VHH binders against p49116. Designs and how they scored, part 333

Target 1, 238 residues: p49116
Amino acid sequence: EGPLLSDTHVTFKLTMPSPMPEYLNVHYICESASRLLFLSMHWARSIPAFQALGQDCNTSLVRACWNELFTLGLAQCAQVMSLSTILAAIVNHLQNSIQEDKLSGDRIKQVMEHIWKLQEFCNSMAKLDIDGYEYAYLKAIVLFSPDHPGLTSTSQIEKFQEKAQMELQDYVQKTYSEDTYRLARILVRLPALRLMSSNITEELFFTGLIGNVSIDSIIPYILKMETAEYNGQITGAS
Short names: E, the ipSAE of ESMFold2; O, the ipSAE of OpenDDE; V2, 0.75 times the mean of E and O plus 0.25 times the DockQ between their complexes.

## First folded at step 27 (VHH)

Design rg10 (framework vhh_brivekimig_d4; at its last look DockQ between E and O 0.72; V2 from the best seeds 0.49)
Fold by ESMFold2, look of step 27:
Structure rg10 (fold): chain B 238 residues (1-238), chain A 120 residues (1-120)
Amino acid sequence: as target 1 above (238 residues)
Amino acid sequence: EVQLVESGGGVVQPGGSLRLSCAASGFTFSKYAMSWVRQAPGKGPEWVSTISWRGGTTLYADSVKGRFTISRDNSKNTLYLQMNSLRPEDTALYYCTRHPYSIPFQGDYSSQGTLVTVSS
């Protein structure tokens, strides 16, 4: 019975690798994306309701929604990351791949369409001036989705999602009392997240993965890493 | 200069065991996550396993889970891979790679490799 999230869950501070290179490169982009991925997974793991569901359910939930959480993180951190500059560098790289005949025209169309959808999503969130509390509750709504296949404890997951929705509603009503439609405008952005392809997100932001590694296969590693070990990793990463 | 030198490869029968070592020099080994990667003849690189900088967290490819064990000894600057219940499909050049972070993302230095051959 208490609030689903505390003020510690509203904090979402991304620290970029330094120094920023004169020319953006795959290493910088992948390092930046990796930090956002860790931050997003650490955020999810820190929620008491998430912890209460058990390790197998935790892994299943994160595997199902990691791309949506990552995309919300991109929108929330777009300025800190200089996301528009990163996406421009990726587009330039894709143009070079076309000139070298490395990708099919159909694949390039799919990837460019995904980039456009990502840019539009981030722009729409910036235009609404979504604040940190709103992002935290949106991420919780996405995380506690009971409709993914293969989940156990779906009734409890649904209750947590409803609690996140109610707390978001209460927050928006109190904080933006003069804006009757703000909650509706925020919630109608969520379907766009389901349109984001995890396969293409990996291609855009994680192209340097060794061999055949995929993000969903490393999620157990990220989730089982102890807090002290994770914190030590981050302090060495500036 | 950063150096990673492998040893322990060789020929072994199916069901046998080998232990690979990767000796590190030229950097502070205990500050880096490490991985093993293998490359079978005619195939691309396949990630095998990763171990965090303190050794507290490990990850394995599905193809080797339960058979291979990654470990490290930071006092000896050495990374290990214990390979048990070896199969012909484990035949490959095995090399180690260093990561600036404890996830199997892009490595910043890789060794040359040691050959493991599993045959009857």
Scores: ipSAE 0.509, ipTM 0.756, lowest interface PAE 1.8, mean pLDDT 87
Fold by OpenDDE, look of step 27:
Structure rg10 (fold): chain B 238 residues (1-238), chain A 120 residues (1-120)
Amino acid sequence: as target 1 above (238 residues)
Amino acid sequence: EVQLVESGGGVVQPGGSLRLSCAASGFTFSKYAMSWVRQAPGKGPEWVSTISWRGGTTLYADSVKGRFTISRDNSKNTLYLQMNSLRPEDTALYYCTRHPYSIPFQGDYSSQGTLVTVSS
């Protein structure tokens, strides 16, 4: 069988909403995050191995790992997104909520810690100077995680994950031959993704959704939408 | 001025059917994904269904899947919701909303809605 990923899967270009508002409001943040989410999921959908799993399994898989994919996307697109500015805005919004006494002290702590973890993770990835190939493989490893509950075709998922790992290893060995421990340094970052709450991530970035719609509920929509249709929506609505 | 006007609501018995319409004006309807949202008395808003700007993609809440059908006619600037096999729990004020951004889950306009009452 051919490689899990091709050069087409390395490209990961996020288009930010335009124009940028003077004040980063909840809608802008939500739109920015949503575009990243769409990009991440459509990236996954573009992988033949992912398609081979079938629609139900695909949906379940993405539901299980969307937060991790999203977080990797944040790290990868941190500069383009001005992530630090977005996070600062989120904190500011949170401060307003605090002032209104809408959050408990414990909840505030949890949310702030999560923001810190996100920032630290992204900083750590930047320090490692992770390239597009490495991100692609890391996303694949995260995507094809067989250890999520309720998944079908776990054996096949595992095989795809192994393939992703092997290809990453080969790439790192070839590209960074002088850095013997680069692969290890990269892989040890993955556990941090599992420590991040999807619920809190959703609360931070996707509060602009109507009717208390969850990311879980919109994932099927995202996966069903044609890329051309999505692009058309972006150009039409902006 | 952006305007959304819902119609088609009424009182029906369980198992009955209704077709809601949402007439849009004041913006390019065909460029926006649209959704139906409902609000039952004493409850918060509940997302019902979404349709993409071209109508190629639809999504339904689990509670209405198989019973409701969302559609649109861009030439008429109208959004529709066909509701079949109605249940008492479907009783709510139904709103249509447009999505100004690429993600069809952000609403920026609220209207008066149309009341649907399902009762024996």
Scores: ipSAE 0.318, ipTM 0.688, lowest interface PAE 1.8, mean pLDDT 90
ESMFold2 (binder alone), look of step 27: mean pLDDT 80; pTM 0.818

Design rg11 (framework vhh_brivekimig_d4; at its last look DockQ between E and O 0.72; V2 from the best seeds 0.00; counts 0 for: pae E 2.1 > 2)
Fold by ESMFold2, look of step 27:
Structure rg11 (fold): chain B 238 residues (1-238), chain A 120 residues (1-120)
Amino acid sequence: as target 1 above (238 residues)
Amino acid sequence: EVQLVESGGGVVQPGGSLRLSCAASGFTFSKYAMSWVRQAPGKGPEWVSTISWRGGTTLYADSVKGRFTISRDNSKNTLYLQMNSLRPEDTALYYCTRHPYSIPFEGDYSSQGTLVTVSS
């Protein structure tokens, strides 16, 4: 019956592509984002409760929440990724596109609002000093959302989400007993994740996708990859 | 000097089969994920299939799933696409793409393409 997550699920170590280029470019941004996406999906895959739901349910859950998991990952890894530098490079690119009249004004406004909301979210999480246990439970709450249409086993998914919520509550009460409102302050950050557009996330971080490919369409590929194929590729082993 | 050279295109009747090959040189083929992409006249690129660098994981576009099989032989530096039950809508220029990223992207190198025409 045990806890939903173990200490091995708290570790979330992102390794960046090497070498870091002198000038940030689309290739470096896309590879960095891809590593975070793989780390997030394989983190979800490693959870026994997730494994118990079966392959079709796993794919459906991840398709429903990948952008929220990715955004939590951005916040958690913002310093190791140099996220502020990446976002600045993206903003400079958008400003060049305005000068060349390549994008509509409505789209530019939409994308800039998304970037500002992402920055606000990451700053709020940093100000709260969210720790690795808290991030792990927040990701689990997001992952085990029973609300997605077309899901099977929604009762079991709901039970896992309740278990994640209970374990987060217990952790915060024990670890931050002097801060009566910490849990509430953490939980009120979650609705901001629903404001993040997966379409815009793809434009910002996954620009090189071939015309008919979306992150949604490649999730089965990512979930099927063996650890040897993923970790060897990430560490640069030949 | 990355080179990707494809072969095996041609004209085939509906329901027929073709096998495409893509010979790679100038890089360590066994360390790269590879894709097949097709482009019909007047249309944008359409991803067809991807295979992981060891060949253990494959993915197909819904339009070809069950009919096409991607494979690779890392000892021969060659990528393959077996196309069965061909339909007129499969008519396109087919090319192979190297992916330096972990996820299928447009890639840093592509072959020139081999034409596949499905018509009676």
Scores: ipSAE 0.499, ipTM 0.752, lowest interface PAE 2.1, mean pLDDT 86
Fold by OpenDDE, look of step 27:
Structure rg11 (fold): chain B 238 residues (1-238), chain A 120 residues (1-120)
Amino acid sequence: as target 1 above (238 residues)
Amino acid sequence: EVQLVESGGGVVQPGGSLRLSCAASGFTFSKYAMSWVRQAPGKGPEWVSTISWRGGTTLYADSVKGRFTISRDNSKNTLYLQMNSLRPEDTALYYCTRHPYSIPFEGDYSSQGTLVTVSS
């Protein structure tokens, strides 16, 4: 069989909403996050191995790992997104909620810690200077995680994950031959993704969803939508 | 001025059907994803269904899946909701809302809605 990923899967270009508002409001944040979410999921959908799993398994898989994919996307697109500014804006919005006594002290702590974890993770990835290939493989490793509960075709998923890992290893060995421990340094970042709450991520970035719609419920919609249709709407609405 | 006007609501018996319409004006309808949202008395807004700007993609809440069908006619600037097999729990004020992007965000326009009452 051919490689799991091709050069087409390395490209991960996020287009930010335009124009940027003077004040980063919740809508801008949500839209930015949504675009990243779409990009991430459509990236996954573009992988032949992913398609081979079938629609039900695909949906389940993305539901299980969307937060991790999203977080990797944040890291990868941190500069384009001005992530630090977005996070600061989120904190500011949170402060307003605090002042209105809408959140408990414990919840505030949890949310703030989550924001810190996100920022630290992204900073750590930036320090490692992760390139597009490495991100692609890391996303694939995260995507094809067989250890999520309720998944079907776990054996196949595992095989795809192994393939992703092998290809990453080969790439790193070839590209960064002088750095013997680069692969290890990269892989040891993945556990941090599992420490992040999907619920909190959703609350931070997607509070503008109508009727308290969950990302979980939107995932099938995103996966079904044609990329051209989505892009067309983005272009038309901006 | 952006305007959304819902119609088609009424009183029906359980198992009955209704078709809601949402007439849009004041903006390019075909560039927006659209959603139906409903609000039952004493409850918060509940998302019902979403349709993409071209109508190629639809999404439904689990509570209405298989019973409701969202559609649109961009030439008429109209959004539709076919509601079949109605249940008492479907009783609510139904609103249509526009989304400038693909994911359903909260509505940016307030409308009067149309009341659907399902009762024996």
Scores: ipSAE 0.382, ipTM 0.723, lowest interface PAE 1.7, mean pLDDT 90
ESMFold2 (binder alone), look of step 27: mean pLDDT 80; pTM 0.813

Design rg12 (framework vhh_brivekimig_d4; at its last look DockQ between E and O 0.75; V2 from the best seeds 0.00; counts 0 for: pae E 3.1 > 2, unsure alone 64.7 < 65)
Fold by ESMFold2, look of step 27:
Structure rg12 (fold): chain B 238 residues (1-238), chain A 120 residues (1-120)
Amino acid sequence: as target 1 above (238 residues)
Amino acid sequence: EVQLVESGGGVVQPGGSLRLSCAASGFTFSKYAMSWVRQAPGKGPEWVSTISWRGGTTLYADSVKGRFTISRDNSKNTLYLQMNSLRPEDTALYYCTRHPYSIPFSGDYSSQGTLVTVSS
């Protein structure tokens, strides 16, 4: 009963660390990425269907799909993040690592290919002019994937994914009625997300976390944090 | 001046307990998330535990879960780590770290550390 998402789930406002340094560094990139990760996880948590699945299932889902949600977030927030500038800074760091012989050539090639795939995905989403409603439904489709090993409530997860797909279809059909193939063009972009490596994403965006903590290990913390506590963490030092 | 001063380290037998304290001054302690981090000789830093700014959310590394308890007293500006059922693998320099306003796992200030040795 009822829609999977409401207008309150469409808002996705990323605030960048201020001020932006003249030369991007690992700390700024990691802080920016962490804000996007927190925003993405709290967005997922705000969905009543997600809440209904229970804490263990929630953690398992997010651990399985966080990289896809993060990548959709990068595409959605690419302009406000100046993502092209961040990726250029990362590429420059990788080139310095080659000169200093700090990374293997095979690993650098893997990372550069990942960066190219990420840029291509973000460019394709920008060319389609994906709006906030479409992003919200795409994120829901990715979140409620029933195919991950170890999931409980798989049938309910599948029903939620089908509901997200149906609501996206209805939205696109009403809002872009003159563009018969828009839904198909949007949906064919989703497989590219499956090609994104979570371990490379961690190397690109999260090497600044203390003690080299993994994203997998902090997901339960992010999901357990009360909204008032998260909001106070962000706004309390005004 | 931001200051984090930890105490409570020492030598203890396997299975024993210790309680670490981290006293904060020079900033509004109650507005920051805090973590404990440890570093064994010749090893990189290892995250141990994190507590949110009001204390409502805690997280532990798998290696210490069930044995260690993080807590804070914002009225005393003090962070604590209760360490029970200690193992030789817990031997390390333990320090507390303050997290930047926006992200709890990227510390902007760390204490010097207190040594915990679990031996015999």
Scores: ipSAE 0.391, ipTM 0.697, lowest interface PAE 3.1, mean pLDDT 85
Fold by OpenDDE, look of step 27:
Structure rg12 (fold): chain B 238 residues (1-238), chain A 120 residues (1-120)
Amino acid sequence: as target 1 above (238 residues)
Amino acid sequence: EVQLVESGGGVVQPGGSLRLSCAASGFTFSKYAMSWVRQAPGKGPEWVSTISWRGGTTLYADSVKGRFTISRDNSKNTLYLQMNSLRPEDTALYYCTRHPYSIPFSGDYSSQGTLVTVSS
């Protein structure tokens, strides 16, 4: 059986909305985040193993791990996104809400802690100097997590995860042979992803969504949309 | 000037059908994903359905799935919502909205809407 990932899965290029507004409003933030989400999900969709799981399982899997994938994407695309600026803008928006007394003290604390966790995670990944291959494998490991409730084909998912882990191990051994503990250092970052609330992430980055639309609800749409259609809209709509 | 004009609303009995239209002008309609959103009295906006700019992808809220069909005619700059098997809970002011970015879930324009009333 062939490898889980190919070189085509290593490419992860995020295109930011243009032009950047003077003030990073919720729509710009939402669009930026949404593009990352789209990229992440289409990346997953491009994996043959992912396709082999079937549409229902695929949807469930992405619903379970989108926050982790998104967070890894944030880390990977932090520079391109100017993540620090985005986070600062989010904080500013939150401050407005605070001033309007719309949030409880506890909620404020939770949200701020989440922002801190996101920033720290991304900083930690930057410090480790994670490369594109490593990110791809980490995303695959996160994607093919069999431990989420309600999943079907868990044995197959587990096999794919193992394959991702093995390929990562081989890559790290080959590429960073002098760094004996690099694999371990990389893998121990994954638990931090599970500590992050998907709900809070959604509230922070996707407030620009209309109505009662949730990430959970749009996942099938994203997975169904053709890449060409998505790209066409990116270039055509402004 | 960007304009969206909804029509087709009215009063229907439960189980009835309506077809809403949204006429777009003042922008390149074919480049925008479009959505229907509704707002019932005393409630916040509820997303109903979305269609991609080319019409190749559609999405529905669970509450309307199987009953409503979103479509578009880019040659006519018109968005449609076929509503079948209408229920009292579908009573709302229905709006169409455009999505200026790649993700069709952030609207930047709203119009007056068209009222749909489902009652016995």
Scores: ipSAE 0.241, ipTM 0.623, lowest interface PAE 2.1, mean pLDDT 89
ESMFold2 (binder alone), look of step 27: mean pLDDT 80; pTM 0.807

Design rg13 (framework vhh_brivekimig_d4; at its last look DockQ between E and O 0.66; V2 from the best seeds 0.00; counts 0 for: pae E 4.8 > 2, unsure alone 64.0 < 65)
Fold by OpenDDE, look of step 27:
Structure rg13 (fold): chain B 238 residues (1-238), chain A 120 residues (1-120)
Amino acid sequence: as target 1 above (238 residues)
Amino acid sequence: EVQLVESGGGVVQPGGSLRLSCAASGFTFSKYAMSWVRQAPGKGPEWVSTISWRGGETLYADSVKGRFTISRDNSKNTLYLQMNSLRPEDTALYYCTRHPYSIPFTGDYSSQGTLVTVSS
């Protein structure tokens, strides 16, 4: 069989909403996050191995790992997104909620810690200077995780994950031959993704969803949507 | 000026049907995904359904799946909601909203809505 990923899967270009508002409101944050979410999920959908799993399994898989994919996307697109500014804005919005006594002290702590974890993760990835290939493989490893509950075709998923890992290893060995421990340094970052709450991520970035629509509920919709249709709307609305 | 005008609401018995319409003006309707949202008395807004800008994809709340159908006619700048097998819990003010992107965001326009009452 051919490689799991091709050069086409390395490209991961996020287009931000334009124009950027003077004040980063919830809507802008949500739009930005949504674009990243779409990009991430459509990236997954573009992988032949992913398609081979079938629609039901695909949906389940994305539901299980969307937060990790999203977080990797945040890290990868941190500069384009001005992630630090977005996070600061989120914190500011949170402060308003705090002032209104809408959140418990414990909840505030949890949310703030989550923001910190996100920021630290992205900073750590930046420090490692992760390239587009490495991100692609890391996303694939995260995507094809067989250890999520309720998944079907776990054996096949595992095989795809192994393939992703092997290809990453080969790439790192070839590209960074002088850095013997680069692969290890990269892989040890993945556990941090599992420490992040999908619920909190959703609350932070997607509060603009109408009627409190959940990411879980829109995942099938995103996965079914043609990329051309999505892109066409983005282009038309800007 | 952006305008969304809902119509088609009324009083129906449980199990009945209604068809809502949303007439859009003041913007390029075909460039926006559209949603129906409803608000029952004393409750917050509840998302009902979304349709993509081309109409190729639809999404429904679990509470209305199999009963409601969202559609649109871009040539008429109109959004529709066919509501079948109506239940008392469907009683609400229904209003449509536009989304510049495919994911349903909070609406950027406030409309009057159309009242749907399901009662025996």
Scores: ipSAE 0.571, ipTM 0.799, lowest interface PAE 1.1, mean pLDDT 91
Fold by ESMFold2, look of step 27:
Structure rg13 (fold): chain B 238 residues (1-238), chain A 120 residues (1-120)
Amino acid sequence: as target 1 above (238 residues)
Amino acid sequence: EVQLVESGGGVVQPGGSLRLSCAASGFTFSKYAMSWVRQAPGKGPEWVSTISWRGGETLYADSVKGRFTISRDNSKNTLYLQMNSLRPEDTALYYCTRHPYSIPFTGDYSSQGTLVTVSS
């Protein structure tokens, strides 16, 4: 009943810590990534279909897909957050670890391959010139994925995913009517998201969290956080 | 000047209880989420618990769940940690942290801490 997403779900405005430091350190990278994660989780929470699934299902869905949702956010916000500069800083920090011989060659190779795959994904999305509506529907398709292990209500989740796919199809056909294959080109990018390791994403972007806390452990807190608490902190309003 | 001062540490027997306090000044305490972090001798810091700015949401590390209770009194600018059923592995320096909005687990201020020792 009704559209899965409204125009309010298309707005995805990321604000960066200011000023950008001369040397991007672990804390700046972690703060920037945390802002994107928070924005992504509150975006998901704002969707009526997501709200209808209930708290336990919400937590399970987000735990299963947060890395894919985060990766879409990285691609969408790559220019605003200066992602290329952040990734270059991460590579430099890895080079220091190599010189100190503190990481195995296998781990370094695995991390560098992940960075390369992330860059290729972001580049492919930029080449397609994916717009904000398309990103919103792609995020919804990723969020409402019924094939993750341990999920309940998979039939309802599948129905929401099909609705997101239908709305994306309708949008692309109306907006890009001259490009017959645009929808197909967009959708074939999604499988790459499943190849992204949440463990490595945490290592790249979230090592600055206190006590090395995991993203998996904080998702319930982020999802339960009141909108007034969110708005009061991010805007300074009370 | 932002200031966080812990108190309430000490030596207790296994199974005992302690209540830690963290007195805050120099900022609007009621606008910030707060956490407790501990650091055992020779180990890295370990997150213990987090509480939202109004106290409505709490989260605990698995190692302390059901034994520790985080709370706050915004009228007194004070954060608390009630620690029950203490074990030798809870021995550590405990300190509180203030969190910027972006994510409550990215601390921007920490303090000197208060030592808790659990031994028989």
Scores: ipSAE 0.223, ipTM 0.595, lowest interface PAE 4.8, mean pLDDT 84
ESMFold2 (binder alone), look of step 27: mean pLDDT 80; pTM 0.812

Design rg14 (framework vhh_brivekimig_d4; at its last look DockQ between E and O 0.74; V2 from the best seeds 0.00; counts 0 for: pae E 3.2 > 2, unsure alone 64.2 < 65)
Fold by ESMFold2, look of step 27:
Structure rg14 (fold): chain B 238 residues (1-238), chain A 120 residues (1-120)
Amino acid sequence: as target 1 above (238 residues)
Amino acid sequence: EVQLVESGGGVVQPGGSLRLSCAASGFTFSKYAMSWVRQAPGKGPEWVSTISWRGGTTLYADSVKGRFTISRDNSKNTLYLQMNSLRPEDTALYYCTRHPSYIPFKGDYSSQGTLVTVSS
């Protein structure tokens, strides 16, 4: 009943820390990634269908899919974030760690393969010229995934996912009416998100979190933060 | 200069209570989220609790939920940790740390620490 997403859910504007440091460092990368994570979680929280599921279900759902949402956000904001520059800096640091014997060779190989898969995913999304509406629906499809273990209300979640798929189909057919296969090409990108490891994403973008805390343990804090408190922490907000 | 000075540590018996304080100076305290972190001898740092800059949002490690309460008084530039029902496993050096911007749980300044010992 009614549309799943409104135009307010299409707006996804990431603001970067300013000024950019002369040399990229772990602090700048973590701040940039944290801003994207907060934006992604608050985007999810703003959806009426998400709000209707209840707080425990919301937390479980986001814990299960945060890495997929984050990866879609990286692809959508890759230019604003200068993601290719960030990943190049990370690769250089990893190469130095090999020379200094700080990490196991197997782990470094896993991380490098993950970086390559992330770059390929982002490049494929850019090549398809995925627009803001399409990203919003793709995020909704991954958010309302009913197949995660431990979820309640899975029938309702499935209905919301089907609604997101229908609205994406309608949008693509209206907006790209001459491109018969655009929907299929877009949807075939989603399985690549399953190749992304949340553990490695934490190592790439969220290194040195205090007390060895993980992203999934802080998700309830992000989701509970009042809009006024969140907006007052960043510059300018609606 | 930025300073964080904690107090209130000591020795207590299991089941006892302590209240830690962290006095802040040299920065605008009300613009920062704050955390308590503990470190047992020979162990790495363990996050305990976080409070948002206005104090409206709190989070606790599973090991301390229901026993510890984080709070802040922005008019006094002071962070607090009320620790109840203390256990020997809570024995550690406790320190406070501030979090710039919306960087979740990545502190940029930490206090020196105050020792809490839970022992008969």
Scores: ipSAE 0.400, ipTM 0.720, lowest interface PAE 3.2, mean pLDDT 85
Fold by OpenDDE, look of step 27:
Structure rg14 (fold): chain B 238 residues (1-238), chain A 120 residues (1-120)
Amino acid sequence: as target 1 above (238 residues)
Amino acid sequence: EVQLVESGGGVVQPGGSLRLSCAASGFTFSKYAMSWVRQAPGKGPEWVSTISWRGGTTLYADSVKGRFTISRDNSKNTLYLQMNSLRPEDTALYYCTRHPSYIPFKGDYSSQGTLVTVSS
């Protein structure tokens, strides 16, 4: 069988909403996050191995790992997104909520810690100077995680994950031959993704959804949407 | 001015059918994903269904899946909701909303809605 990923899967270009508002409002944040989410999920959908799992399994898989994929996307697109500015804006919005006594002290702590974890993770990835190939493979490893509950075809998922890992290893060995421990340094970052709450991520980046719709519930919609249709909407709405 | 006007609501018996319409004006309808949202008395808004700007993609809440069908006619600037096999729990004020976001789940406009009452 051919490689899990091709060069086409390495490209991960996020287009930010334009124009950037003077004040990063909830809408801008949500739109930016939405674009990243779409990009991430459509990236996953573009992988032949992912398609081979079938629609139900695909949906379940993405539901299980969307937060991790999204977070990796944040890290990868941190500069383009001005992530630090976005996070600062989120904190500011949170402060307003605090002032209005809408949040408990414990909840505030949880949210702030989550923001800190996100920032630290992205900073750590930047420090490692992760390249596009490495990100692609890391995303694949995260995507094809067989250890999520309720998944079907776990054996196949595991095989794909192994393939991703092997290809990453080969790439790192070839590209960074002088850095013997680079692979290990990269892989040890993955556990941090599991420490992040999808609920809190959703609350931070995807506020304002109608009827308290969850990312979980819209994932099938995103996966079903044609890329051309999505792109057309982007160009039409801007 | 952006305007959405819902119609088609009424009183029906359980198992009955209704077709809701949402007439849009004041914006380029064909560029926006659209959704139906409903609000039952004493409850918060509940998302019902979404359709992409070209109509190629649809999504339904689990509660209405298989019974409701969302559609649109961009030439008429109209959104539709065919509701079959109606249940008492479907009783609500139904709103249509447009989505400026690429995730079509953030509404930026709502009208008065149309009341659907399902009762024996």
Scores: ipSAE 0.424, ipTM 0.745, lowest interface PAE 1.5, mean pLDDT 91
ESMFold2 (binder alone), look of step 27: mean pLDDT 79; pTM 0.809

